# Designs tried in a protein design chat: VH-VL binders against UPF0659 protein YMR090W. Part 26

Target 1, 227 residues: UPF0659 protein YMR090W, of Saccharomyces cerevisiae (q04304)
Amino acid sequence: MSPMKVAVVGASGKVGRLLINQLKANDSFSTPLAIVRTQDQVNYFKNEVGVDASLTDIENASVSEITDAIKAYDAVVFSAGAGGKGMERIFTVDLDGCIKVVEACEKAGIKRFVVVSALKAEDRDFWYNIKGLREYYIAKRSADREVRNSNLDYTILQPGSLELNKGTGLLQPLDKLEEKASVNYSINREDVASFIVESLLHPNATVKKTISLVNGNEPMEKFIQSL
Short names: E, the ipSAE of ESMFold2; O, the ipSAE of OpenDDE; V2, 0.75 times the mean of E and O plus 0.25 times the DockQ between their complexes.

## First folded at step 23 (VH-VL; framework fv_flanvotumab)

Design r2 (from k3 with heavy chain F104Y T106S; at its last look DockQ between E and O 0.29; V2 from the best seeds 0.00; counts 0 for: pae E 8.4 > 2)
Fold by OpenDDE, look of step 23:
Structure r2 (fold): chain C 227 residues (1-227), chain A 123 residues (1-123), chain B 108 residues (1-108)
Amino acid sequence: as target 1 above (227 residues)
Amino acid sequence: QVQLVQSGSELKKPGASVKISCKASGYTFTSYAMNWVRQAPGQGLESMGWINTNTGNPTYAQGFTGRFVFSMDTSVSTAYLQISSLKAEDTAIYYCARDESYYYDSSGPFDYWGQGTLVTVSS
Amino acid sequence: EIVLTQSPATLSLSPGERATLSCRASQSVDSYLHWYQQKPGQAPRLLIYDASDRATGIPARFSGSGSGTDFTLTISSLEPEDFAVYYCQQRSNWPPYTFGQGTKLEIK
């Protein structure tokens, strides 16, 4: 098979940046596209990282503009977010940004779509009383719903608390997630990036799935087999 | 609204210990990391490290190991900085500063700060 | 450890003038650079995050640019309340996280 062409929305985020490096280093993929918001970021990815970049601010871009940016690619990864910086950006990036990218994929005829969401987004009891995160989770829950209602071959990844540790390659089995205390619902960003790659490489196991991602003791390979 | 309120100024002798408190309100304390920053008189900001308010795990920057201890009490949404064996060079304003939530990808700017606590170490 | 060097150390300007502050990193920090403002006798305040995004409540006259190793904070037209010390901070993929030494913006 020819190398897969992947466009990454939110390439400048920490997960996205790690993902770009992993895609670049993997022969199963061609040079990824970094979709970024600023010209400085475009220059940085082209000149310093050595990958293609598109100046496409999903917060302000039309569906048509996004479609033009991604139409030449085989898969799209959405890892963008407002980072909780204001209600407006939660709606324009986490929610509507994702929706616009979904619509753009459909217009472009791109089927494969992987999105980074949040752990237990559909479990209101989990997040409703987390003061400061209610709006964020409402956006993520709604975005995930929109993704599920699309005609895309989607994978919704729902990571736990994001950590700044080296990737372990080990995940908590889905059927054993509740065996962990809530305080232990964490995952390293590098492992999130790694699993995005695995999701792209294993569509039979990951298409039309919502997958909770928390570090555990199970190798990703075995984890994928259990899906 | 989000607010970080620190304990009052401290005057200590060399060799003594001090414990500074930082009480958080307006958000869920255990969902955001808490950082500590030191600023000596007339000097710049210096990162001391942070505590994971979910797990209680502290991370200390280089130069702030040993005599510096981060702790917390989730029941009162309060982070603590304890400095033992105080030295004159520990004279500074100490700030607590909130990181961003663990639950979304962020570069983690310090979006809210305490008002600072002056610690003066003098004979 | 990534070292951030700010320049100039002191910048003397008058209200209404344009201010340009620089922050240079010893190695790439991508866009994970933040700016803080500290007025005399006050705690620092987040000004710009992720190189170019204004924090909530920050006036439009403040802007940030750059990526990798070279970053700039620009104040298009100085107001009296803008005279303060400005710090850059990097929060790259791995600790330690560091601050620049600061630029003092003083009134001429």
Scores: ipSAE 0.742, ipTM 0.899, lowest interface PAE 0.7, mean pLDDT 96
Fold by ESMFold2, look of step 23:
Structure r2 (fold): chain C 227 residues (1-227), chain A 123 residues (1-123), chain B 108 residues (1-108)
Amino acid sequence: as target 1 above (227 residues)
Amino acid sequence: QVQLVQSGSELKKPGASVKISCKASGYTFTSYAMNWVRQAPGQGLESMGWINTNTGNPTYAQGFTGRFVFSMDTSVSTAYLQISSLKAEDTAIYYCARDESYYYDSSGPFDYWGQGTLVTVSS
Amino acid sequence: EIVLTQSPATLSLSPGERATLSCRASQSVDSYLHWYQQKPGQAPRLLIYDASDRATGIPARFSGSGSGTDFTLTISSLEPEDFAVYYCQQRSNWPPYTFGQGTKLEIK
């Protein structure tokens, strides 16, 4: 009955910062661990946010170093990405960073894993000819396949285009997802963070699932019940 | 090296039209949105909106949904701003500016700017 | 709409002095605030993005800080070329993406 201990890889990112705050504010969780790559980021999370932080640069860290950073935790969330900061980082962070964290979870005996991927990653016809996105989607699809091939109790979240407006708590039902094709496939980052929290709280509904996340008109509670 | 080169200054009478070009080089034109920014004499920067260079679809900020038209020609990596029915209040410098990211981060800065095109509207 | 208010409107300083420019948002913009420099007759130039990251080619004397609603651009020791107008911009709200009204940094 102990509160869940969550480590967040990519805590300094836009989704990650929102997630850390939401985990800290929820009594079902212990104070989360922010996995970050710079000392300035460690200082921010410790001094301004009030959570613990680990200086572990996922791009350059060994699997053993990552294992040591997360081994005391019950669940790991991977929300790191290149963030448009160089094509090489798509491979070293979005792809290999994710794979290394999966391997670290397996070595540490941590089963619960949630990853932030990309909408329609398995649908090559959707993304293959969109200039600037092919390499990103190749990496995300490949990372998702490695996650599915693991022994982890994973949840793969595939959000649409990320926005920073205040979250609505409202999602597009999966069986009506394509109604958004004529408008846009978008979601507020706050709603992605909220859904990560809900995924961790509802493992029976979310383990071994790949879930498309787009804002719509259905409350998250009802959305989760339909999974 | 990324460059945005705009067409030269224009002197126009009220009621005329103008079309400003912004030629991009040094990067994949269709991978970054192109923004337009207005600066009236002695005033600050005002975002007019952008064009999705992958689809050609424009988005206009409030106040720019009528006489202002964004377009492009991907074969020459060029974005265009057309202003019809020119008014004296359209006198300004017009800048094109590249949006750092397109699909996965809509919050980035305008990292490269054109040199600006002065449009003067007077009798 | 998120309003960005820059202060002071005009700052008169001498070369070698430290400049501190403020930008305050009407709502939280998290860290999605950018700073630009504009010299007379020139286009704006990106200085700082995401509140604190220096753009390519920007000297280390420029630094940014802040999060949420209160942001600061600091120039640790002014050089003659630093006298210009400075604008902050937020990109946290989908549209409109807004600019502050500018701070004019003048040579004293």
Scores: ipSAE 0.012, ipTM 0.531, lowest interface PAE 8.4, mean pLDDT 88
ESMFold2 (binder alone), look of step 23: mean pLDDT 90; pTM 0.927

Design r3 (from k3 with heavy chain N54K; at its last look DockQ between E and O 0.74; V2 from the best seeds 0.00; counts 0 for: pae E 4.4 > 2)
Fold by ESMFold2, look of step 23:
Structure r3 (fold): chain C 227 residues (1-227), chain A 123 residues (1-123), chain B 108 residues (1-108)
Amino acid sequence: as target 1 above (227 residues)
Amino acid sequence: QVQLVQSGSELKKPGASVKISCKASGYTFTSYAMNWVRQAPGQGLESMGWINTKTGNPTYAQGFTGRFVFSMDTSVSTAYLQISSLKAEDTAIYYCARDESYYFDTSGPFDYWGQGTLVTVSS
Amino acid sequence: EIVLTQSPATLSLSPGERATLSCRASQSVDSYLHWYQQKPGQAPRLLIYDASDRATGIPARFSGSGSGTDFTLTISSLEPEDFAVYYCQQRSNWPPYTFGQGTKLEIK
């Protein structure tokens, strides 16, 4: 099989940058595409990281512009988000940005799609009263529903609280997820990036799945085998 | 709107202790880490470390592992910095600043700062 | 530890002039470079994050550029309120995070 060509929306975020480096270092993938919103970011990814880059601001781009940017690729990863910068960007990036990328994939004939969502987005009782995050979860839940309603071979990843420590490669089994409620539902950003890579490499286990990602004690390989 | 309000200035003698408060409002306290920054007179900004507001676990920058204690009370959305065995060299303005989100995948600039608390240590 | 070196240490200019402030990192910080302004007697204020993005409410005369190790803050036409100390900060993948030593922008 030829190496998979992956386009990463939100490549300039911390998860996105870790993912780009992991894709570049893995022989199962060809040079990834970094989709970014400023020319300085394009220059960085091309000149310092050594990957392809596209100047495509998802918030403001049309579906046609996004389609043109991704059409040569086999899979798309959506890891873009508002970054805590106001209510408007939750809707224009986390929700509508995701929907536009889904539509662009459909227009381009790209089936494989991985999105970084949020833990327990379907469980309104979990997030409804978390002050300052209700709108974020509404957007993520709504985006996830649009992804599920698409014709794509999607994987929805729902990480817990994002931490900055070096990744461990160890996940909490889904049937034991609630054992983490007494500690916290957290995952290192590097492990989210690593699981995106593993999801792309194991479509039989991950296509059409919504997967909760929390650090635990189970190696990713075994975790994926149980999906 | 997001706001961080710190306790008032303190005048202390060497050997005393001080506890500075930083009360957060306008956002979910446990969704962002809280950083502490020191600025001695005529000096630049120095990161002291942060507290994980979900767990209460602190991380201290090098040089701040001993007399400096970060704590919090989530019931009142307040972070604390305690300095024991005060020395003249502890004279500084101490800032709290909202650190990285646990939900938003961002580089984590310090987007909101407290007004600062001046601690003066002299005999 | 990543060391940030700001230059010049002091920049003396008049209102209406263009200011160019530099920040150099001892190793790559990607685009995780932020700029803060501190006016006399005030807390620092976020100006630019991720090297080039203006924070909410920051006037268009402030711009940032650069990536990797070399970063620039530009103020296109100085206003009287812009005379302050400017700090860069790196927030790369993992701690420790550090500030530069500051550039004092003073009226000539």
Scores: ipSAE 0.259, ipTM 0.688, lowest interface PAE 4.4, mean pLDDT 90
Fold by OpenDDE, look of step 23:
Structure r3 (fold): chain C 227 residues (1-227), chain A 123 residues (1-123), chain B 108 residues (1-108)
Amino acid sequence: as target 1 above (227 residues)
Amino acid sequence: QVQLVQSGSELKKPGASVKISCKASGYTFTSYAMNWVRQAPGQGLESMGWINTKTGNPTYAQGFTGRFVFSMDTSVSTAYLQISSLKAEDTAIYYCARDESYYFDTSGPFDYWGQGTLVTVSS
Amino acid sequence: EIVLTQSPATLSLSPGERATLSCRASQSVDSYLHWYQQKPGQAPRLLIYDASDRATGIPARFSGSGSGTDFTLTISSLEPEDFAVYYCQQRSNWPPYTFGQGTKLEIK
């Protein structure tokens, strides 16, 4: 099979940056496309990272503009986020940004779509009383709903609290997810990036799935087999 | 309304210990990391490290190991900085600063700061 | 560790003038660069995050640019309340996080 061409929305984020590096280093993939918001970011990815970049501000771009940016690619990863810096961006990036990218994929005929959401987004009781995250989760829950209602071969990844530790390659089995409640649900950003790659490589196991991602003691390979 | 309120100024003798508190309100304490920053008189900002408010695990920057201890009490949404064996060079304003939520994939700036606590170490 | 060098150390300008502050990293920090403003006797305040995004409540006259190793904070037209010390900070993928030494923006 020819290497998969992947466009990454939110490439300038920490998970996105890690993902770009992993895709670049993996022969199963062509040079990924970094979709970024600023010309400086474009220059950085092209000149310093050595990957293609598109100046496409997902917050302000039309569906048509996004379509033009991604139409040449086989899969799209959505890892963009407002970072909780204002309600406006939560709606324009986390919610509508995701929706626009979904619509763009459909318009372009791109089927494979992987999105980074949030742990237990569908469980209102889980997040409703977390001050500072309510609006974020409302957006994520709604975005995930739109993804599920699309005609895309989607994977919704719902990671726990993102940590700045080295990747372990180990995940918590889904049937034992609640065991992590007592020690908090968390996952290293590098492991999130790694699992995005695995999701792309294993569509039979991950297409049209919503997958909670928390670090544990199970190798990703075994984890994928259990899906 | 997010707010970080620190304990009052401290005057200590060399060799003594001090414990500074930083009480958080207006958000869920365990959803954001808490950082500590030192600023000596007339000097710049210096990152001391941070505490994971979910696990209580502290991370210390170089030069702030040994005599510096980060702790927390989630029941009162408060982070603590303890400095033991105080030295004159520890005279500074100490700030607590909130990290970005663990749920966001951003660079995580310090978006809210305490008002600072002056610690003066003098004989 | 990553070292951030700010320049100039001191910048003397008058209200209404344009201010340009630089922050250079010893190695790439991608876009994980933030700017803080500290007025005398006050705690620092987040000004710009992720190199170019204004924090909540920050006036439009403040802007940030750059990626990799070279970053710039620009104040298009200085107001009296803008005279303060400005710090850049890097928060790359891995600790430790470091601050620049600061640029003092003083009134001429």
Scores: ipSAE 0.478, ipTM 0.820, lowest interface PAE 1.1, mean pLDDT 94
ESMFold2 (binder alone), look of step 23: mean pLDDT 90; pTM 0.916

Design r4 (from k3 with heavy chain F104W; at its last look DockQ between E and O 0.04; V2 from the best seeds 0.00; counts 0 for: pae E 9.6 > 2, placed apart)
Fold by OpenDDE, look of step 23:
Structure r4 (fold): chain C 227 residues (1-227), chain A 123 residues (1-123), chain B 108 residues (1-108)
Amino acid sequence: as target 1 above (227 residues)
Amino acid sequence: QVQLVQSGSELKKPGASVKISCKASGYTFTSYAMNWVRQAPGQGLESMGWINTNTGNPTYAQGFTGRFVFSMDTSVSTAYLQISSLKAEDTAIYYCARDESYYWDTSGPFDYWGQGTLVTVSS
Amino acid sequence: EIVLTQSPATLSLSPGERATLSCRASQSVDSYLHWYQQKPGQAPRLLIYDASDRATGIPARFSGSGSGTDFTLTISSLEPEDFAVYYCQQRSNWPPYTFGQGTKLEIK
């Protein structure tokens, strides 16, 4: 099979940046496309990282503009977010940004879509009373709903608390997820990136799935087999 | 309204200990990391490290191990910095600063700061 | 560790003038560079995050640019309240996280 062409929305994020590196290093993939917001970011990815980049600010871009940016690719990863900086950006990036990318994929005929969401987004009781995160989770839950209602071969990844540790390659089984409540459902960003790659490589196991991602003691390979 | 309120100024003798408090309000304390920053008189900002407010796990920057202890009390949404065996060189303003939420993939700018606590160490 | 070098150390300008502050990293920090403003006797305040995004409540006259190792903070037209010390900070993928030594923007 020919290498998969992947466009990454939110490539400048920490998870996105890690993902770009992993895609570059994997022969199953061609050079990924970094979709970024600024010209400086474009220059950086092209000149310093050595990957293609598109100046496409999903916050302000039309569906047609996004479509033009991604139409040549086989799969799209959405890992963008407002980062909690402003209510407006939660709606224009986390919510509508995701929706626009979904619509662009459909318009372009791209089926494979992987999105990074949030742990227990569908569990209102989990997040409703977390001061500072309510609006974020409302957006993420709604975005996930739109993804599920699309005609895409989607994977919704719902990671726990993001940590700055080296990737372990180990995940918590879904049927034992609650055992991690005492350690606050932690996961390393690098492991999130790694599982995005695995999701792309294993569509039979991950398409049309919503998957909670928390570090545990189960190898990703075994984890995928259990899906 | 997010707010970080620190304890008042401290005057200590060399060898003594001090414990600074940083009380958080307006957000869920355990959902954001808390950082500590030192600023000596007339000097720049120096990162001391942070405490994970979910787990209570502290991370210390180089040069701030041993005599410096990060702790917290979630019941009162308060982070603490304890400095033992105080030295004259510990004279500085100490700031607590909120990181971004653990659930966001961000670069973690310090978006809210305490007003600072002056610690003066003199014989 | 990554060392951030700010320049100039001191910048003397008048209200209405354009200010350009530099922050250079010893190695790439991608876009994980933030700017803080500290006025005399006050705590630092977040000004710019992720190289170019203005924090909430920050006036449009403040802008940030750059990626990798070279970053710039620009104040298009200085207001009296803008005279302060400015720090850059890198929050790359791995600690330690560091601050620049600061640029003092003083009134001429």
Scores: ipSAE 0.640, ipTM 0.867, lowest interface PAE 0.8, mean pLDDT 95
Fold by ESMFold2, look of step 23:
Structure r4 (fold): chain C 227 residues (1-227), chain A 123 residues (1-123), chain B 108 residues (1-108)
Amino acid sequence: as target 1 above (227 residues)
Amino acid sequence: QVQLVQSGSELKKPGASVKISCKASGYTFTSYAMNWVRQAPGQGLESMGWINTNTGNPTYAQGFTGRFVFSMDTSVSTAYLQISSLKAEDTAIYYCARDESYYWDTSGPFDYWGQGTLVTVSS
Amino acid sequence: EIVLTQSPATLSLSPGERATLSCRASQSVDSYLHWYQQKPGQAPRLLIYDASDRATGIPARFSGSGSGTDFTLTISSLEPEDFAVYYCQQRSNWPPYTFGQGTKLEIK
């Protein structure tokens, strides 16, 4: 079998960097493409990490430029975000950046798409009055709708609050999600990256799915079997 | 639990050497860079550089070349700082700190710190 | 080299008061600025990363804001355990990564 070629939008982010490392270490994948926004980041990924890199600033790039960057690849992962770097970037990166990548995938004929969204994005009552999150959730919900309206073989991942600790490999079952207190919805970034890898390796379970990712007590392998 | 445990305090004379250890547990040692930070008595924090724990390649900040050597032993998940030709000005607490941003991540914080090792250099 | 200048050098306040600590960079660091707390005799602890994100286990009374050159750490209502030295750190240029000189927050 030919190893899967994956392009990662947002490779310089915390989830993206973990994902690049995990893809590089997995023989089911070819060397991934790191899509980054500065030449220093290109040099870092090429010279220090040893993966391909493309200077494509998603915030400012046209759909045509994004298409050219990704068209040699089999799958695209979108894990870019504003990261608290200003309100405008929520719209230009989290929302429109995602939309442009979806359009670029359609133009390039790339079907497999995985996006990192946000937990309970469809539930306005959950997030509407949480200070600092309303605009972020509006963007994520809207981007998710564009992804669902596409012709892509998408997977929408909706992680809870992202944490810095080492991953556990343990998830909260979807049918038991509400058994946790709402303020305990969290997941380690390393587990998000691991689940992206597993999503790519199990398309029959994950294509056209929206999946809430919260740490819990169920091993990831069993979690995937229940999708 | 992520934990960084450093070797104990050292009292040294000028011209001697010291080797400080930083033993990591609770995570995959080779997946996170290890940083070294100096804090002279009554002073702030000063980055000394780091070691790429996957390759063993060190990077030293300005002013920390020559006498300062970063090394590691992945079989025991331990990073080392060696200071040779000790000077009185080397008196400080030396911290190891995990680089949350990995060795390819140039922007992330130091999320876990060792307890510090006091090195005192006196004539 | 990017110089981080923290102000004030010492801030004397009482429990329950609001603390505002400043960090100014000599050139833009975008949002790649982190805040640490250090109590006497202890190692630093990560509080805020990427200008505004709270680290694991950090109470909601801690918040960070700013981008570019001007950053603030705010403690909305001081608790006894909050009296410590606070450092900002930038990691925007590779290398060096620099720390500010610290702000000592002490009980009045």
Scores: ipSAE 0.007, ipTM 0.452, lowest interface PAE 9.6, mean pLDDT 87
ESMFold2 (binder alone), look of step 23: mean pLDDT 90; pTM 0.927

